# VHH binders against Metal-independent phosphoserine phosphatase (IPSP), part 7

Target 1, 238 residues: Metal-independent phosphoserine phosphatase (IPSP), of Arabidopsis thaliana (Mouse-ear cress) (f4ki56)
Amino acid sequence: MGHEWIDAEREFKWSEDVKVESEVTEIVLVRHGETTWNAAGRIQGQIESDLNEVGLKQAVAIAERLGKEERPVAVYSSDLKRAKDTALMIAKTCFCPEVIEVPDLKERHVGSLQGLYWKEGAEKEPEAYSAFFSSQNDLEIPGGGESFDQLADRSMDALEQIAKKHKGERVIVVTHGGVLRAIYLRITQASSAGKLLNASVNVVHLRDQKWIIDSWSDVSHLSSVGFLQRGFDGDAKP

## First folded at step 17 (VHH)

Design z4 (from x6 with T28D)
Fold by OpenDDE, look of step 17:
Structure z4 (fold): chain B 238 residues (1-238), chain A 126 residues (1-126)
Amino acid sequence: as target 1 above (238 residues)
Amino acid sequence: EVQLVESGGGVVQPGGSLRLSCAASGFDFSDYAMYWYRQAAGIERELIASIYRGGTTNYVDSVKGRFTISRDNSENTMYLQMNSLRAEDTGLYYCAKERWRVYDSTGKTVEKFDYWGQGTLVTVSS
């Protein structure tokens, strides 16, 4: 009685290509709160300046807004104090135990313009002023400043690195007006990024290796605190 | 595993030149910005040069015009050409893939530099 071993060739039905829904990475880009220098119309660049009373309130407002939204997996910040202080407030409210400092998220080094008032920049440092507003993206600002290309490259590299580490996740990034402008222009290829307001919330998505602007320069959370109407506009002469 | 190996250090007279190399492995080299750091005796490690994916470079003021950072993605190697060397350029030079730091909720800073090499020593002396 020959036991015919029925070799049940289990046809491994390769289950249907579960279309792995392309995971969307969400980066919430935040401009730091208002500083004393912002209020005064003084050019900061990479010089340290503290949040003023309004800026501190703005930081709280941002934190409260974001605390009501989906919990981020991480909070990133530039290494400048005004950004770090904003980020720490956000991190605390969002129950993130740490802030990750990314130096490449620093504000644009604007050379000899740093420390000057915008109203006096053209007079005191005309070459640097001209370079800052130049359409030549590879032109470095005199006095050790960065070109737009330098700013944009480091900003995008930082953004990409963060996105790679947090694929399909939500993260907060606290940075500066120049960086936000650079990111916007690189993503959209637009001629202008518009006004970038202190404490603004800006949301970008990465899907299938493509960056998309979801929302930009949102300050709806500042209704009770207020904000400077001038904002940061690197595309137009003050 | 990510590996960074620096080479090219040595003793040189003031005004001399050296070329440092950083051989990278264990990651897609072309997808990352790369950095040169240096550390002099008794001084905190400092960033001196950056090269980004797009090819743009940044330098600290103290080395501008004298040092040139470059990369060859086909060889997974980054370079630092150092000209007009000065005594103050003496130190251990490090190659880095990332340069992020961590702050806790109290503001305490824990410096975490990911993927450092062992460094190469540059001595500028008469």
Scores: ipSAE 0.862, ipTM 0.932, lowest interface PAE 0.5, mean pLDDT 91
Fold by OpenDDE, fold request of step 18:
Structure z4 (fold): chain B 238 residues (1-238), chain A 126 residues (1-126)
Amino acid sequence: as target 1 above (238 residues)
Amino acid sequence: EVQLVESGGGVVQPGGSLRLSCAASGFDFSDYAMYWYRQAAGIERELIASIYRGGTTNYVDSVKGRFTISRDNSENTMYLQMNSLRAEDTGLYYCAKERWRVYDSTGKTVEKFDYWGQGTLVTVSS
């Protein structure tokens, strides 16, 4: 009576851990092209200014670059003209039929500094100038300006809202130096965002509710057009 | 469906106070910045106050120091405390979840992505 031990080989079906590749949302953050005020070293804040000739060329260069990359599903812009004009160029080249205006992406209101030259700010508006460069993030700039926290909160809220609408997609966002700085600092918790150049391309990714800087301050597309070397640096006094 | 219901409007004398409320439903209220707009007769609707997820607020100059925007996420309600009311504050007040605008390639407005309520009327009159 031979007891045939049926060796039940437990086929351990290795459940293929379907690595649900977490969908990455890509936000291409673009600083608007050079304006007449940028070239002059004049503080714009939320005051309207136009792209200058260089800025227009920069906008084209950005558009050409992005047009060769993955097609974005949408183009967003602040409600300021210099950003909108840049965004419209990008949208056209990328075959986006529309630009979505997001007011919370506008440049920092810098109070009484608006309209001044950077070189004269400390002298003409010392309190506002000091507030702008203050480490106190909740300090509002005199003359109706925003604190860094106000800027950062609205910027991040806008960014998050855009990302939420475009989960796993690629979108372009045209904005400003102060906003980019704020976003960078909130994401990285670094002490400085470095110089933010006009027409720079900055790529951030959202994965699993975490923001990552993929590339920052990229101006490789401007080799033929040129750019202002001083850029925007809200972390250091000019 | 996103719903915003404004309330608290009424008639008040100059120098008086009102508190507006906006009851929100149909979305995760705490995940969004919220806004108050107003529209006076013959004037385009204007943003007057913003409150962000982190609690920071912004105001237009005309209401700064007089109006206070706040929110209670547990109640899905946003508020606007209006003090020292003036005749120029008269208008329809709207609560908004979004304030995006869509432009075509020519810069023409194609669509407005504004989530508004029906508004509440504030009349400041002697």
Scores: ipSAE 0.878, ipTM 0.936, lowest interface PAE 0.5, mean pLDDT 91
Fold by ESMFold2, fold request of step 18:
Structure z4 (fold): chain B 238 residues (1-238), chain A 126 residues (1-126)
Amino acid sequence: as target 1 above (238 residues)
Amino acid sequence: EVQLVESGGGVVQPGGSLRLSCAASGFDFSDYAMYWYRQAAGIERELIASIYRGGTTNYVDSVKGRFTISRDNSENTMYLQMNSLRAEDTGLYYCAKERWRVYDSTGKTVEKFDYWGQGTLVTVSS
């Protein structure tokens, strides 16, 4: 029994040492709750649309989940109302003293597509529609829209600055599907991020100056409330 | 001590040009996105241009195509080239390294303590 006892003792001391040595910054990224335009299949971009009844219930579900987890030291959001409203629910439930608005976390400006239904985008604004789905990362969307690189640069800069203020701490950041996609792709260098669901929880860690995806697109807290299955899907082709 | 020093403002006729500079010290300039704001009398500061660590830039619609933001990380300096100036461009121009605000459950928003310079005055007059 000395074999098992010795291994357990060594593993216990190793686990204790590893826990003390490794400092990890945890950022819990949340896509805002469902809006009336999400439900309608309408393209928001930077146009305001309110959380609908489902979105409000989703915000409660997120807040309840996070209130049962390790308390965050701060809650951040984009400056768009749908994200701010979701973040306020989380902050209230987590008794978080700071709620910080970060404009660089606002959704991608998608130019002439904003306000259109997704189903009519290719027909009504073919150039903007093609630009949105293009593999050309420096292509700006017609109508004042942002390229993927513009979106990704500001998203990652915001993420890095938040991490610098919270070394070894846990914070919540409420943002948007396009921003989450950009962060995922910049961290992983993948070609696809998959669907980004309303009210999803997406956890990243910064350890030794390296970003690690801990979990992504987690909707386990939404079993009773539900969510739109189509989510945000920036990978579709025309 | 963080310092941001704006310069290059002046009086110019509509259609004219100015080049603003922002000399930065007291922080690692290359690690930050940098921003130009302007403020007319009695109005809140408004963002007009931004430049990110990856080299991309963003502009508000009212200045896009007329203003160009750039940076020289080796000199810790950011620039704003302003062309085709209009009367509505009149105001104090500030550079900044952060854009964050704090808000509460009422939705009231206040600026966090940011490091702002004195600003540089741009006056566009006929």
Scores: ipSAE 0.731, ipTM 0.877, lowest interface PAE 1.2, mean pLDDT 86
Fold by ESMFold2, last read:
Structure z4 (fold): chain B 238 residues (1-238), chain A 126 residues (1-126)
Amino acid sequence: as target 1 above (238 residues)
Amino acid sequence: EVQLVESGGGVVQPGGSLRLSCAASGFDFSDYAMYWYRQAAGIERELIASIYRGGTTNYVDSVKGRFTISRDNSENTMYLQMNSLRAEDTGLYYCAKERWRVYDSTGKTVEKFDYWGQGTLVTVSS
């Protein structure tokens, strides 16, 4: 077969493109765009705060980047509005008519810290502040907050369930800094995930039931729009 | 096919206890988070408890401290121990392995559940 078989090759390529599965599942994890509370340095957790104008532009930039890449088969989001709004922009540009809301991908409940400015946390809620930065993974944050283990268990279960539905496919998942940190730490067993920037793109792969970080905290699409350099920094102290 | 069968409901006095069971089949039970929902007449189903593969649990405030979710992966069964029952706990109790919803650009959401049985009725007589 040294010459092109136009009819057979065209039918073969169409069938392969539609039905052939890759051994690698690609999940593009996105931190939602900047919110008014992000810009103010105010702790959201599960409190709603809207994307600000920078956050909306960031959502456009993410959507344009991902729309130029291979089209994802689905877009997922947490149930918090800032993530849903970012996901809707991506879904529109990637021609996904629906977004799948996954409540277990919502940001960590951070208890009595929610609503405070980060600069106030240590003084106003020292026990909750200490718990948030604690290396004790089963410590619940005072005020109804989640432990790291609670967050990480639900985050990884959601990620695994998504991957199970999309073997060999590419999907977009819009979530939050705490969730991204938990996923990173569970996959890598590292001591730190670094800063998780608003509107960053973070790519993980699943192959043969092994998770691999392909890239992390990529903000190359934000050169014109910009981003908050401090990001989410939830790393535990030694 | 996926099948979830709830049992253990009944009539109980306020302050009493019941233990609900959810027998699962048609999927690898140990690979999934599991959830309990309840539904009072004329009201939407509400999530009340979750249990994850790593063993952690979450509860809504109205049941925290009174209800305990657990699982036995060797028996493909999830449980809900319900203590200090109140009249407001009356309803149909369902188990689920999925709690995802689909929404579109208008924000309209359709709830997705994987319920195959009728649930199990808990009646707290006051």
Scores: ipSAE 0.705, ipTM 0.847, lowest interface PAE 1.1, mean pLDDT 86
Fold by ESMFold2, look of step 17:
Structure z4 (fold): chain B 238 residues (1-238), chain A 126 residues (1-126)
Amino acid sequence: as target 1 above (238 residues)
Amino acid sequence: EVQLVESGGGVVQPGGSLRLSCAASGFDFSDYAMYWYRQAAGIERELIASIYRGGTTNYVDSVKGRFTISRDNSENTMYLQMNSLRAEDTGLYYCAKERWRVYDSTGKTVEKFDYWGQGTLVTVSS
């Protein structure tokens, strides 16, 4: 009474065999919501600072936006509380019961600058301040701080490990301005990443073994909540 | 099958040196960051050193200047050169290829144990 293909999996496999392109892995990178130190213009690095009232509202706004978009299969975060708290809000809305913590996505250690206000960095810690803004990518920041290369190596390794687990899938990753800047610069080889805004959505794709920036620094979901225009952590210009 | 096998532990006097090895198999070793952890009696494992695909390394303060992490991708082996050993360096040393944890709304994190080796014992006797 007729001929039919035996199953859909075989048909899908044959279709893949004739295509020269593979599926796209989409990683939605989120900078955590605003913290009290962000608002004060104070350098965090790896020092903990809590989301402030605006930051909590921003986390809700991010979660609402992502809950209306294509569902992610997983939510990842750094191990710093500001990122973990933002990621938990997203995970709840996206029906992910747990978040995967990735320590290599933590913000850059910026040495003796940590805890200072940006306005006093050059005066109080001139050597560390100079190192932070230096074009020398292997220069470690005095006070136990990381060089750009150290940050970028661990950031890209983390991104690639996540991508390996999610070929053809969509995931959310909550991280920090310095990490986002490092990822952008390593993918594009540009000289600047521009502003890295709190609660921004930044989308990268992996297609045919090549990373592509799909969109960057999108804050369109923050029209009613607001956001800091200047951006700290990983700011391309002081 | 992912396997990580630590070796090179032993008994050494304070100020001495040891070289630990981590033989890796079952994955593309050169595509992964690799890590050394240690566990002293009665406390949780702590990260002590990491090495990334790009060649950069990181260390915790307690081992900076004394320990050196390295890798030989042609032999699928990672090393930890441990110099100027102290009594507080005594413990089990583990290598890992993945440092992921999981948490929920309670905030508790659970280490991912699927990629741990058996450990190699280092004893620094006074």
Scores: ipSAE 0.752, ipTM 0.874, lowest interface PAE 0.8, mean pLDDT 86

Design z4 (from x6 with T28D)
Fold by OpenDDE, last read:
Formats: C-alpha cells, sequence, structure tokens
Structure z4 (fold): chain B 238 residues (1-238), chain A 126 residues (1-126)
C-alpha cells in the first residue's frame, strides 16, 4: 500500500508587482504675450491691457509650438484680456473648443503701483514700491494690492485644482509673470524665479503629489518674433 | 454628494451686522479654496470674498474692511462676518468651492459655480 506522496508543487505565482505607474500631470504654464504696457515698462497688475503687435505674434508662436506638441485636454486662462487673448490663440491651434477662465490666475494686484511706470514707482509710490519688493511675504501692497502670500496661495490653489481635475493629463494654463513667479517659488522654495519673459513656456509636472519644474522660462519659440529682454522679475529692482 | 448649505441671513438695519455660515459636506473641505458670492436683484452674481487653503483671504473693494471671511476646517464650515452693512449689500449670498468661466467658440462666457445650497438672503433695510 504505497503512500504516493503527492508533492504539491505550490506554484508560487509571483504576483507581478503591478508597478502602479504614477500618473504624471503636466501643466504647461504660459505667460501672456507682450502688451503695450510691457513694452512701455508700465506696471499693469490687474489693469487691462492689450497685446501689442509683437505680443500677437508671440501668441501665434506659442500656439504653433504647442500645436506641434501633445494635444492638451484643456486650456485655462486668467480672465484678464491679455492672457485670454493668448489662450484663445493657443486653444484654436490645439483644437480645444473652449478656454476656461480662472480668476485666481490673474496677475498680482499691485495696489497703487498699477498704472505707473516701473521707473517712477519708487518716487511716486515709495511705500507700495517697497512693499512689492519686500521680503515680507504677508505684506500687502498699499492701495488694495496683494501680499505675496495672497498671490501665492490663490495661484497654487488654482494650479492644484486644475491638476486634480486633469490627473495624468496635459493642460495649458495662460497666466502672468507674478503668478508664475509665485508658483515657481512655492514649488522650488528657491530664492528667485529668475526672469519671466512674455510668451514664455513653463512646464511643471505633478507626480505622487509632488510638483516638479520640468522647464522654465523657455522662449525658444520666439526666435523669429523676438521678446523683451527685461522680462518680469519681482525679485529684483528694475 | 457635495453640499454647501448657507445660513445666517436675515433682515438688518443699515450699519448692522450679520454672520453667515456655510456648512460643507461631501468633499474634503480643507483641500479647497472657498468663496462667497452674492446676487442682488437684477444683477449678476458677484464674488465678494475668498479664503484659500493657506488661510489668506481676498475681498472685493465694495466689502473690504467690512466683511471677514473665515473657515473652520474641523467643522467643515466657512463664515462671513458682515459689519457695517449697507443697502447695497442686500442680496442672496452663496457659498462655492470653485469658480470657473468658460469661453466657448461662440464668444460667450458662461459662469460655472460649484455650490449646492439655496443661498441665504440678506436684506439691509431701514
Amino acid sequence: as target 1 above (238 residues)
Amino acid sequence: EVQLVESGGGVVQPGGSLRLSCAASGFDFSDYAMYWYRQAAGIERELIASIYRGGTTNYVDSVKGRFTISRDNSENTMYLQMNSLRAEDTGLYYCAKERWRVYDSTGKTVEKFDYWGQGTLVTVSS
């Protein structure tokens, strides 16, 4: 009566570690094209201004660039005209049926500095000028302006909300220099965001709840159009 | 289901005060910036106050210095303290967690709000 030891070869099914490929959300942040005020060195803040001829060409250049890249699922924009106009050009070229306006993507309200020229700001509105360049992030700019913290909070909240809605997707966001600066500084914790040029393309990625700067202040698409070298630098006195 | 329930409205005399509340449910309240809107008769809904996740706040000029937005994340509640009320503050007040506008190919801008309450009526009258 031979006891056949049934060697139950337990097939150790190696559970294929389903590498949950962390979905990367890509946000392409675009600074609006050059405005008449940018060219003049005039402080816009949340005051409406129009794209100038160069700005319009820049918007086209951005659109052409982005149109050759992966199609975005959506285009977001500040509700300020200069951003919106830029976004509309991009949306058209990228076959996005709509532009979603996000008020929290507006340029920093810079209080009494709005409408002034950068060259005259220190003289005409010294307190506001000082506040704008202050390292005190909670200091509001006189004349109804925003602190850096206010700007940064609303900017990041907007960015986060957009990212949440488009997890693992590519989205275009057209905004302003101050917002871009704020986002950069919040993400990197750096001391400076550098010069933010009109019509610049800035790419950030969200992976596993972490923001990463992929590329910043890219203006390679403007070689034929040109750009203002000054850009926006909220960290340095003009 | 996301719900936002406004309360605290009523009739008040000019110069009076009210405190509005917005009770939030159905989402992670702390993960969202929150907003107060109001709509006066015959006027489009307007944003009046914002409170962000970081705790900073913004106000429209018409309410600045008079209204204070705050939030208690532990209670999933947002507040609007309204002081020095004026007749022009009369309206239906709404709480929202998002504010988006869509510009479509037709050239029209449509406002989309994420609020799920009926609003609370504030009447400022002598």
Scores: ipSAE 0.871, ipTM 0.932, lowest interface PAE 0.5, mean pLDDT 91
Fold by ESMFold2, last read:
Structure z4 (fold): chain B 238 residues (1-238), chain A 126 residues (1-126)
Amino acid sequence: as target 1 above (238 residues)
Amino acid sequence: EVQLVESGGGVVQPGGSLRLSCAASGFDFSDYAMYWYRQAAGIERELIASIYRGGTTNYVDSVKGRFTISRDNSENTMYLQMNSLRAEDTGLYYCAKERWRVYDSTGKTVEKFDYWGQGTLVTVSS
């Protein structure tokens, strides 16, 4: 009897505290599975490299995890094959017959660094290497590469457009380390994003036009499969 | 309700210049990235330039340094300034607000939105 009245008073305060009901759009951002070039420490950028054996197992592991979670209404990916292949595995397990390809979610063009090993970048392409790690956000990487601002603008525009189509819904988006870093830094205004691991799960929410990081760089589903500890680290030179 | 209307095409000599316009309506123009595509005879449409809400731009290598994309959000209009035109630049030019495609397990990709205007023709005659 008295229990009912106490709960009613608590609910009334909650409704008073929340002046308007807010919808939350949940976007689950996934870095693609490991590729042959990831394992070799070789800089991909927009150059294609296939998922390797570990990467395929990672795609299975992430698909199984997401298949046990709330069903997404759609699966999105960049237009690079490593992301598309990871997204297809997720879509199959989540009962999404098609995947939406979003070219603006492709990895950063890193100019003359593309194809080099990280270990040799400073020696072979010192200007491009310096530009990649520069704090000058509008500096384009030599060799047709993108500045951080170019990458971040297209990444955030893509994220916003996906969110506009899915108010109050959950979607999966498969993309790349550079894109994830740019999104994180634009949302948080932090100075670093940390390492972005292959097949990591990174969850953002949009509520009332405000982006919130719900969780970041989660690899808990990869306990038995494993992952490269190096990850993508755009905050510091290798 | 979305409408994109391209204009400003014409016949120019190699080395000449043209300025294309894309008038947009039926959506909140300032909230979208915008894109220019071109289509030469017998070839698929190709992206040539992009402009994003933050003001940054991207270009394919074949036009970088020669073409400049810009926008006027107050007039819901995007532009393409084309300088140092070459015969290879001949084609129909289209604007777009979305580049998304759809694919499945077969790997075949199709455009998700088949929203294209008639384009504006640029002919570089020599």
Scores: ipSAE 0.783, ipTM 0.898, lowest interface PAE 0.8, mean pLDDT 88

